# Designs tried in a protein design chat: VH-VL binders against q9h9l3. Part 10

Target 1, 176 residues: q9h9l3
Amino acid sequence: PRKMVAIDCEMVGTGPKGHVSSLARCSIVNYNGDVLYDEYILPPCHIVDYRTRWSGIRKQHMVNATPFKIARGQILKILTGKIVVGHAIHNDFKALQYFHPKSLTRDTSHIPPLNRKADCPENATMSLKHLTKKLLNRDIQVGKSGHSSVEDAQATMELYKLVEVEWEEHLARNPP
Key: E = the ipSAE of ESMFold2; O = the ipSAE of OpenDDE; V2 = 0.75 times the mean of E and O plus 0.25 times the DockQ between their complexes.

## First folded at step 5 (VH-VL)

Design x9 (framework fv_nivolumab; at its last look DockQ between E and O 0.81; V2 from the best seeds 0.68)
Fold by ESMFold2, look of step 5:
Structure x9 (fold): chain C 176 residues (1-176), chain A 122 residues (1-122), chain B 107 residues (1-107)
Amino acid sequence: as target 1 above (176 residues)
Amino acid sequence: QVQLVESGGGVVQPGRSLRLDCKASGFTFSSYGMHWVRQAPGKGLEWVAVIRYDGSKKYYADSVKGRFTISRDNSKNTLFLQMNSLRAEDTAVYYCAKGTYRYDSTGYFDYWGQGTLVTVSS
Amino acid sequence: EIVLTQSPATLSLSPGERATLSCRASQSVSSYLAWYQQKPGQAPRLLIYDASNRATGIPARFSGSGSGTDFTLTISSLEPEDFAVYYCQQSYNWPLTFGQGTKVEIK
């Protein structure tokens, strides 16, 4: 029985005018929603725009943040060999500069049965906030203080559980 | 309704130790950073320490670093402050304070306990 | 460490008057500043966070403004219950720090 985790990341702006997205927080939870990893991460380049309204990242968080290379090593050790659940998870893997096997990846932004449960078009890309409100009756990402990657990872796992049996059977019959 | 109740204050001699407890209710204790803030009689407020929602990280004011230890038991919704090598200047009302942001040790203090008085005198 | 200096130390006013309290930071704290009210024998109460956001249950007569180094708390029309000590607090960097307080008292 293969273990399953959910991941969510927050990014800040680096590079010219702060338009490059760099990893600044990563949270990983287990199947029960318990936190396995939650660190603020210091990008290797200068932070131009904290994007705090969305990222929840402030300068104070970076004071003792884990350097990117170290954090990446810690995160990849946790992800190796596991089914990894995320929402628009390609963006998280891009920020980690990492490839995870497609057969072990689950993306709640692209699961037709999940969209159908939310009364949304099956092939539409729906936001995590929207799916969570409709299917779990929970409000996440509330207020002007930005997103919490812990809260978002927990919500992502709970959403996947709603379709887990159906979707795992579908993938077994239709290997990516 | 959010409630924070401190206990363990009292009169002690310099060099001795005390432990303060703070019982929390009315919110998901394990989701929030928790703080101690103190106020010397007739004086202003001084932040003392914070502990992360899961207990894994702690930060202290320079005035107490090395002498005080903040800790928490999330199964009992309880915050602690172990105060060692107490000095006269540690005399204050000690408040337990809830951090404002879920899963974040930074920010402000949206709920406070009633405080418990610690007096350090010979 | 970031020092917050409040002025005036004491503000003597009558009910119905406007109170203006100042907080100046020794370096920029962006918008990461809160205001608290403390009545005698009571714990502080959060009024304003992130410079201008009113905390839950705080009456509309309280407002905050400012950014960077200069911040203001305004009470548009003082009520009897507003006579208290007010503190500002920054959440920009460690350690978290408070101003020394402004006492608002009945003239």
Scores: ipSAE 0.632, ipTM 0.873, lowest interface PAE 1.8, mean pLDDT 93
Fold by OpenDDE, look of step 5:
Structure x9 (fold): chain C 176 residues (1-176), chain A 122 residues (1-122), chain B 107 residues (1-107)
Amino acid sequence: as target 1 above (176 residues)
Amino acid sequence: QVQLVESGGGVVQPGRSLRLDCKASGFTFSSYGMHWVRQAPGKGLEWVAVIRYDGSKKYYADSVKGRFTISRDNSKNTLFLQMNSLRAEDTAVYYCAKGTYRYDSTGYFDYWGQGTLVTVSS
Amino acid sequence: EIVLTQSPATLSLSPGERATLSCRASQSVSSYLAWYQQKPGQAPRLLIYDASNRATGIPARFSGSGSGTDFTLTISSLEPEDFAVYYCQQSYNWPLTFGQGTKVEIK
């Protein structure tokens, strides 16, 4: 079986009025939750909005942050050939300016069996926080200091593991 | 219960070196940034250094840059501060402090050790 | 560096009175400010974080407010054990910095 990793990214606002989402942190964990990658990343453009209450990113995190171009190369090297698990992962890939093969992508925000297990509508888009609380009895994204991409990546992997067998079988019968 | 226990303090002459240790227990040590904060006798608090949870990043106050080195051994739940080229103004009680937020070097200090006194005197 | 200035330097009050401590930052620190209490011969204790969040185990009589550059720690009714030195600390930028402290002493 292919190796799996889970990814979570934090973005800040750049461009006019800070409407452009730029990668500012990326965390990648393996199947066991071990951190493979966790770096603060410096966007190529000036940061207008740190979006700290969501991203957890502060100005001091950008001190000695890894330049985007370098970080992107490091991240892509890790992701290549792996099954990549994420929550609303299209946002992460967009921020990375990279798109992983659909057949190797797992988005926990779009897995009906996972929602079913959490007593949620199968076709609803539930938050990572909600699913984590319901299925893992764990509180994430608590407080006013924003998210922890490491915790979020770990939670995402744990959630996927709950439905891995069923979902992989489904995908085998219904390839994207 | 979270506990932090500093050791290694003492009296040294200027220009000498000293290493402080901080033994942590009661929490997942490898998930938190750890700090050193010092307090000169009768003075206020001064942040000294921080080390990331995985040891990959370190930040220092300007007053100690190039002289002090913060490090950690997560397998032993121990934080270190190597102090070289000590000066009289380095005289202080040195506290190890736990970072508030998991997987973050920023934030605050929710738990402190009892402190260890370092005296630099001729 | 961001300089935090606390006022007053000393606050003399009686038990049961309201204490109001000020911390002013040289530049905006958003809400990334904490308050600590330190008693003689003891390590500091976290009281408030993120400007207004009470730390675990901290009595309700302690409250924090403010954002940007001006922050306040309030002790609604002083208890005998509250007479100590109080420090503010910012976590907005490097280096992390503390205020010079306010001593709350018994009148």
Scores: ipSAE 0.652, ipTM 0.891, lowest interface PAE 1.0, mean pLDDT 95
ESMFold2 (binder alone), look of step 5: mean pLDDT 94; pTM 0.956

## First folded at step 7 (VH-VL; framework fv_nivolumab)

Design j1
Fold by ESMFold2-Fast, scan of step 7:
Structure j1 (fold): chain C 176 residues (1-176), chain A 122 residues (1-122), chain B 107 residues (1-107)
Amino acid sequence: as target 1 above (176 residues)
Amino acid sequence: QVQLVESGGGVVQPGRSLRLDCKASGFTFSSYGMHWVRQAPGKGLEWVAVIRYDGSKTYYADSVKGRFTISRDNSKNTLFLQMNSLRAEDTAVYYCAKGSYRYDETGYFDYWGQGTLVTVSS
Amino acid sequence: EIVLTQSPATLSLSPGERATLSCRASQSVSSYLAWYQQKPGQAPRLLIYDASNRATGIPARFSGSGSGTDFTLTISSLEPEDFAVYYCQQSYNWPLTFGQGTKVEIK
């Protein structure tokens, strides 16, 4: 439908030994890949580990970052009632402390036809980086800068579009 | 090839205003943070301002806060610096510089323009 | 703000000699440090980014090292075109800052 978005979040480590994943950036793009939301988010707890190699987040990004409670409200207003596409999206929803209906959720890490197109085992969990390189011939998540949640959300939407017709028909016949 | 071309420099009296433009080509302008960096005659480099890829966030050096405004027009691949209440110490060559990281206004400057001279003198 | 201090201010050497330039940060910038070369009348040119990565097209004689607060730019054997001013720059925190520069000049 006209209400499909893709999301990707970056998390930093909080809590004991930095083992708790707290939301630090969220990017949401529309069907065409245009950015609808992209904010750095300040966790309520002290950041122990920026996990910069993966998150791309540094202290510099926390200057004027949106507090978690406010960002969460903004994000949920965008997601509610829409089909939400993500990769290993349960991690994003966990960081948002949010439940999104399974019927409106599309996880590109668990779509067998997508793995098939990439010559991967249908039930394997493949990384976004691998699927994007194999199917879109694009390198993402390169260098020391970490991941760009905008690029990841855009790649995720493009990957879903490769199997959208087939997968939506499958879900209509086999509701989650 | 990536090109950044500054324009708008000139001689202005203290207290007046001037606008600098920077025309970009050879990369997806709307995906990168853009910066202004200046250099006073015979002195070193001083970072002035940055604008995020989407125009939603800006950061300024303390020396120019409240006087300078950075802006961009992604449809025209153009970066701007509006300079108000100019002072003698604003005399410098102003460089347009491209941020290195896609969708991130932080980082190093992988490409620079040739610069445009602004002289604030009575 | 993070202050970057470069030393020496001026380095007088002959072609073929090794140049070692230092940049020290007032607080840790991790590996978020770049080096630029500037010749008279020209814009700066990126040499090294993220402390040790050579930018595209930069000759192998240029190398960067260091992390935290202490960084070094090395030119293994100076060519005539290498006599210039060199600046370090941190991208770890706002505002972005440059060192004051090291001039590498011919003896």
Scores: ipSAE 0.584, ipTM 0.860, lowest interface PAE 2.1, mean pLDDT 92

Design j10
Fold by ESMFold2-Fast, scan of step 7:
Structure j10 (fold): chain C 176 residues (1-176), chain A 122 residues (1-122), chain B 107 residues (1-107)
Amino acid sequence: as target 1 above (176 residues)
Amino acid sequence: QVQLVESGGGVVQPGRSLRLDCKASGFTFSSYGMHWVRQAPGKGLEWVAVIRYDGSRTYYADSVKGRFTISRDNSKNTLFLQMNSLRAEDTAVYYCAKGSYRYDSTGYFDYWGQGTLVTVSS
Amino acid sequence: EIVLTQSPATLSLSPGERATLSCRASQSVSSYLAWYQQKPGQAPRLLIYDASNRATGIPARFSGSGSGTDFTLTISSLEPEDFAVYYCQQSYNWPLTFGQGTKVEIK
């Protein structure tokens, strides 16, 4: 079996009125929740909006942050050839300017058995916070100082583990 | 209950070295940034140094940069401050302080140790 | 570095009176400001974080307000145990900095 990791990224606003989402932090954890990577990342463009309530990123985090091109190379070395778990993971891959094979991608926002366990409609897109509270009885993303991408990646991996056997069997019978 | 206990303070001559330890309990030590804050006798609080939850990054006040080294041992729940080339102006009570945000070195200090006195005198 | 200036340096009041303490930052710290209480021979104790949130176990008489550069700590009715030194602290940018302190003393 291939190794599995979970990823969560935080983005800041760049470009006109801060409308462009640029990578500013990335956290990657292994199957057991141990941190493999966690760096603040300096976008190549000027940061217009830190989006601190959501991202947890402030100006001080950009001091000695890893430049985007270098961080991207480090991250891709970790992701390549592995099963990558995330929540609404297409946003993370877009921020990384990276395409991961669909056959090795697991998106906890689009796994019907997970919604079913949470008593939610199978085809609805549920937030990571809601699923984590319902299924793990744990509060994440608490307060107004922003989210922790490490905490989010750990929660995402634990959520996936709840449906891993069932979902891997489904994917084996119905390859993407 | 969260506890932070400092040790290693004492009287030392200028130019010498001293190491402070801080033993943590009651929380997941490896998930939080840890700080040293000092207070000279009769003066206010001065932030000294921070170390990230995983030990991979450190940051220092200009007054101690190049002389002090912050480190941690997550397996022992212990924070350290190695103080080299000590000066009279380093005389202070040194507090171990816990960062408030999980997996973030920034923030306010939700818990403090009782402090350990370092006196640099000739 | 961001300089925090507290005023007044000393506030002389009687039990039961309202105390209003100010902290001004040399540049915007958004809402990343905390307040601490320190009694002689003791470590500082967190009172308020992120400008206006009371820390666990802190009495309702303590409140914080403000954003940007101007912040206030209010003690609605002083109790005997509230006579202490109060420090503000910013966590917006490195290095982390404290104000010089305001001493609240019995008149």
Scores: ipSAE 0.456, ipTM 0.838, lowest interface PAE 3.0, mean pLDDT 91

Design j11
Fold by ESMFold2-Fast, scan of step 7:
Structure j11 (fold): chain C 176 residues (1-176), chain A 122 residues (1-122), chain B 107 residues (1-107)
Amino acid sequence: as target 1 above (176 residues)
Amino acid sequence: QVQLVESGGGVVQPGRSLRLDCKASGFTFSSYGMHWVRQAPGKGLEWVAVIRYDGSYTYYADSVKGRFTISRDNSKNTLFLQMNSLRAEDTAVYYCAKGSYRYDSTGYFDYWGQGTLVTVSS
Amino acid sequence: EIVLTQSPATLSLSPGERATLSCRASQSVSSYLAWYQQKPGQAPRLLIYDASNRATGIPARFSGSGSGTDFTLTISSLEPEDFAVYYCQQSYNWPLTFGQGTKVEIK
């Protein structure tokens, strides 16, 4: 069996008029929910929009943040060769400028059995907050001071564990 | 299920104005960049405009810059395209398209509306 | 702007045959290239994103490959419903651009 980790990233708005999302924090947890990585990350471009309501990123977090190129190298060393779990994980990979193999990627926003357990349409894309409340009876992303990427990564791993056996069997019979 | 439904198309004379609407459902509209893409009869796809998730910033193709205005109302899950000073070459099916990345206006289009036809003819 | 050139303009094939469609970029787009299918009277449908990732619900017979300036869409064995026009699109630089399309038609 391959080792499994869960990831959640926070992004800020950069580029022309803030149209681009750039990595500003990344958290990675192992199968048991222990933190393997959690760093604030300095984008190479000027930050136009901190998106603090959701990201939790403020100007002070950028003062001693790890430069993007260095952080990316550290993160990719952790992800390479592992099964990586995330929620709407294509956003995280876009921010990392990284292309993880689809066969080793698990996206909790696109697992039909998970939606079924939550009494949601199998083909719907449900938020992490909703699935966590419905299936784990836990409130995450509370308040207006921003989300915790550690909390989100931990919740994502726990959600995946609810369907892991069933979904891994499905993927073995239906490789992506 | 994600749905995008365009409306407002029709036949207009050159120099006139027309507004297109796109009603979105099935996803958190306020979290995604939204685009307009057009296709002239018998031709290929042409990207027209984008608006950021919060409505604060826009970007346009050179062919429509200064004449078209993209806007959105997040409380109504609706995207708009105000088309002024219409020309014969603006004749096309106009598609509403959803950006694939949350808060990021770059990327591919994971969902499209069925399109609305705009014909600019004298 | 980045120009995408698709070739051939038309592929005439029979059901069961392999289709190979090319898209070349005037400058590197890294892996930020998508493929869409469009049938007459319908909106485009996403097939492949980030050069090689199959979109949700897209059959395994569709695959994408390439990086930089040279990209390929392959349909391993054509089904009747696969006869359509196919477009590539880059999202590397503004403005976003599409190729002019390849029509896959019945021989």
Scores: ipSAE 0.347, ipTM 0.798, lowest interface PAE 4.1, mean pLDDT 91

Design j12
Fold by ESMFold2-Fast, scan of step 7:
Structure j12 (fold): chain C 176 residues (1-176), chain A 122 residues (1-122), chain B 107 residues (1-107)
Amino acid sequence: as target 1 above (176 residues)
Amino acid sequence: QVQLVESGGGVVQPGRSLRLDCKASGFTFSSYGMHWVRQAPGKGLEWVAVIRYDGSWTYYADSVKGRFTISRDNSKNTLFLQMNSLRAEDTAVYYCAKGSYRYDSTGYFDYWGQGTLVTVSS
Amino acid sequence: EIVLTQSPATLSLSPGERATLSCRASQSVSSYLAWYQQKPGQAPRLLIYDASNRATGIPARFSGSGSGTDFTLTISSLEPEDFAVYYCQQSYNWPLTFGQGTKVEIK
């Protein structure tokens, strides 16, 4: 029922020395944490560095991966007109080459009340892993096989729900 | 506790079909890739097929491509293997195996079923 | 496909002895290598994952090491229940593959 989704993307290295971050997986979940979208995405450029320790992406994931142009269209159709929650979400939008309205964007790395609940400085940028452990008592991003973007998107939505009422009221009084 | 229980094994004639079921419990079935691994009598382990946690993607060993179909019903916590055009060399114990990585089809197998014997003979 | 070659095929030892099992991959599998134990009439049991991590409930006498193409499973002091067949498995690329197995038997 809520027009709200959470997103998390994984990027691989393309371009010279693998310095360009290209979208290689995107997961989107609804308010209850149900998966609406989760696809491995084939970058249009040659992958130089899979960044597997962080991304969880290996060469085998590119088998049957959705081409970037097609995936982007599918993702944007889901995001358009909705409140989109993410953690350090600017990186996800950059990888998607997409500009989402600030009024409909919620970044759990920049919500002072959330840091306050976690006993962290309000203006610090805390990792998703730290906030999830502190506030939800769950360990995410465990091990050396990389992150699960579905798990990260689900955790991000649950974190936002902890401050949703307070933060939406703040935004209504202080529009971006 | 995690449990995987296979059923549907038996004796079938060459060229016939058989369906194997695997009932899962004790974990969030819809979050994990599921696999079938087989073992011919007195032989080693052979990976057969995988299905992604959401059922959207499958992959097969070359020996079974075009004959076997893996599928799942997440509402019933059940994995299936439809085996068509069975051959004598398909005779094996078939194990249902859980992928270890959440929301990823690749991985090692942290839990296995007890196995179900399929014998293809005339 | 990535071929895993285990050696020796059979290892005949007595209880209390150290067992060292080898698994070699035809190309690098990084650290995406697991070890399983199988006893007659039973399903395989996960021992080691990601080359060196012990699975839950696995005794400390089992250890894994290696990376790339060369991997080793070590059992520091064999117990009677350790006489079994051991398989390595790679999860680096499709199709997933197993080694042919090493049988650890009583001398």
Scores: ipSAE 0.244, ipTM 0.767, lowest interface PAE 4.5, mean pLDDT 91

Design j13
Fold by ESMFold2-Fast, scan of step 7:
Structure j13 (fold): chain C 176 residues (1-176), chain A 122 residues (1-122), chain B 107 residues (1-107)
Amino acid sequence: as target 1 above (176 residues)
Amino acid sequence: QVQLVESGGGVVQPGRSLRLDCKASGFTFSSYGMHWVRQAPGKGLEWVAVIRYDGSHTYYADSVKGRFTISRDNSKNTLFLQMNSLRAEDTAVYYCAKGSYRYDSTGYFDYWGQGTLVTVSS
Amino acid sequence: EIVLTQSPATLSLSPGERATLSCRASQSVSSYLAWYQQKPGQAPRLLIYDASNRATGIPARFSGSGSGTDFTLTISSLEPEDFAVYYCQQSYNWPLTFGQGTKVEIK
């Protein structure tokens, strides 16, 4: 059976007026929620906007941070050949400049049974914070310090587990 | 019921070594960054060192860099500070302090130990 | 290194009076500033974090304000247990640094 991991990335603003999103932290957890990878990542371009309210990243985190090229290689070694779970995961893959096969990708923002369990419209895109509160009775992304990508990855894996059997059966009948 | 208990302090001669331990309880030790902060007699607080929740990254104040080593054993809920090449200027009460944010070494200190006195004198 | 300067060094007041303590940073620390209280023979106690948020269990008479380089801790009406040394601390950049302290003493 194929191994499964969950991922969550944090981005900072680079480029003109800080509108480009560049990878600045990546956390990966296994099926049980144990941390496999968690590093601050130094973008190759000058950071214009740390977006600390959301990312939790400050200048101090960039001291001894892993350069993007090295971090990307480490992360891809972990993701390759595995089922990768994330929330709005296309943003994470874009930041990694990476294509992961659709057949091995699970996006908890696009799983109708998960929304149904949360008493939300099946085709709506619900936030990770909302689904986690409704289904796991946990508060994540609290306070002004920004998000914890480790907690977000752990919550994402636990959310997927709630619908794993049903959703894997659906995907077997309706391959992407 | 968060508790941090330091031990290992004492009187040592200049140039010698000493190790401080901090035993933690009442929280998930392996999820928080841990710090050492010191205070010389009658003086203010000085930040010394930090270690990330998983032990993978450390950072030190310039005054102790190369002489002190911070480490942790998450299986025993214990933080350590190995102090080598001690100087009279290292005389202080050493506090173990818990970082406030889960899975992050940054921030303020929400809990402190009682402190352990280190005296470096001839 | 970011230097934090506290003023005054000593503040002599009577119970019931308002105390206003200042902390100034050598460069902007945004809102990443905390305040601690320390009594003789005891470890410091967190009062305020992120400039203005009161820590759990801290009485409403304690309040923090400011951003950038100029910060204030206010105790609206001093109680006997409030006579102590107060320290500010920045978490904006490495190394983490503290102010030198302000002693609030009985007049």
Scores: ipSAE 0.502, ipTM 0.842, lowest interface PAE 2.5, mean pLDDT 91

Design j14
Fold by ESMFold2-Fast, scan of step 7:
Structure j14 (fold): chain C 176 residues (1-176), chain A 122 residues (1-122), chain B 107 residues (1-107)
Amino acid sequence: as target 1 above (176 residues)
Amino acid sequence: QVQLVESGGGVVQPGRSLRLDCKASGFTFSSYGMHWVRQAPGKGLEWVAVIRYDGSQTYYADSVKGRFTISRDNSKNTLFLQMNSLRAEDTAVYYCAKGSYRYDSTGYFDYWGQGTLVTVSS
Amino acid sequence: EIVLTQSPATLSLSPGERATLSCRASQSVSSYLAWYQQKPGQAPRLLIYDASNRATGIPARFSGSGSGTDFTLTISSLEPEDFAVYYCQQSYNWPLTFGQGTKVEIK
């Protein structure tokens, strides 16, 4: 059987006016929610905007951060050959400058049965916070101090597990 | 074998500036985070600032943020503390301290310099 | 922001006696706690790191224990050179912080 992990990344703003999203933290958890990776990551470019309200990243986190090239190598070794679950996961892969096979990718922001269980329109893009509250009765991303990528990765895995059997059967019959 | 030697301390008036240097030897300087720790006369130890092993990132105690700048020159095995807008409460012995973990700016301090006295008074 | 509280402030003992020094953290620091010895006019000297590990060259009479919020430094039998001020320090979270110190003095 295929091995499965969930990922969530935090990005900071680099480049002109901080409009470029650069990886600044990555968390990866296994099927049971155990942390396999959680590191602050130093972007190769000057950080213009920490986006702290959303990312939770502050200047002190960069003092011990792993350089992007090294962190990327570590992360890719964990992801390669596994089913990778995420929420709006294309943003995480873009920040990692990485292409993961679509057949091994699961995006909880684009799973119609998951929205249906939450009494939401099947084709709508719902936030991780909303789905987690409706289906797991848990509040995540609470307050204005920024998000926890560990908490988000754990919630994402738990959400996928609610529809795993149904969705894997769908994908087997309708390969991407 | 490991040595840290501070210099640059002295008597300065409030509002002025002073730069402290710390010369390191006996270890691979460019592989360790470096810190400044101070001690006011008759008082305890207070952590002041840290700089990452490659010099790219710094962090400061709230009491010195915006006034002090930590920097390093790995080619010369030297750590610096630029102290601006000095106040009477900055009066202390300033110690250069080596972080214990390679490539990790946290940890305990396995080696300390002898300290250099900074007195801020009229 | 983690506050370390050392007790007692002063410990008056005679050579040969056992010294027990406490350090309490305002929140868990796991095992990221170190102990330093400082004599007048000298820089601090590392004694114990990661709660219980003796630094190189530190005599066996020094031992550390504890985890989370409660830590202890023990000197099994005081020697004349052990009368000094002792500080605990946490490296669990930023900013790095020290306790206020415990002075071990001759009775």
Scores: ipSAE 0.023, ipTM 0.646, lowest interface PAE 7.1, mean pLDDT 91

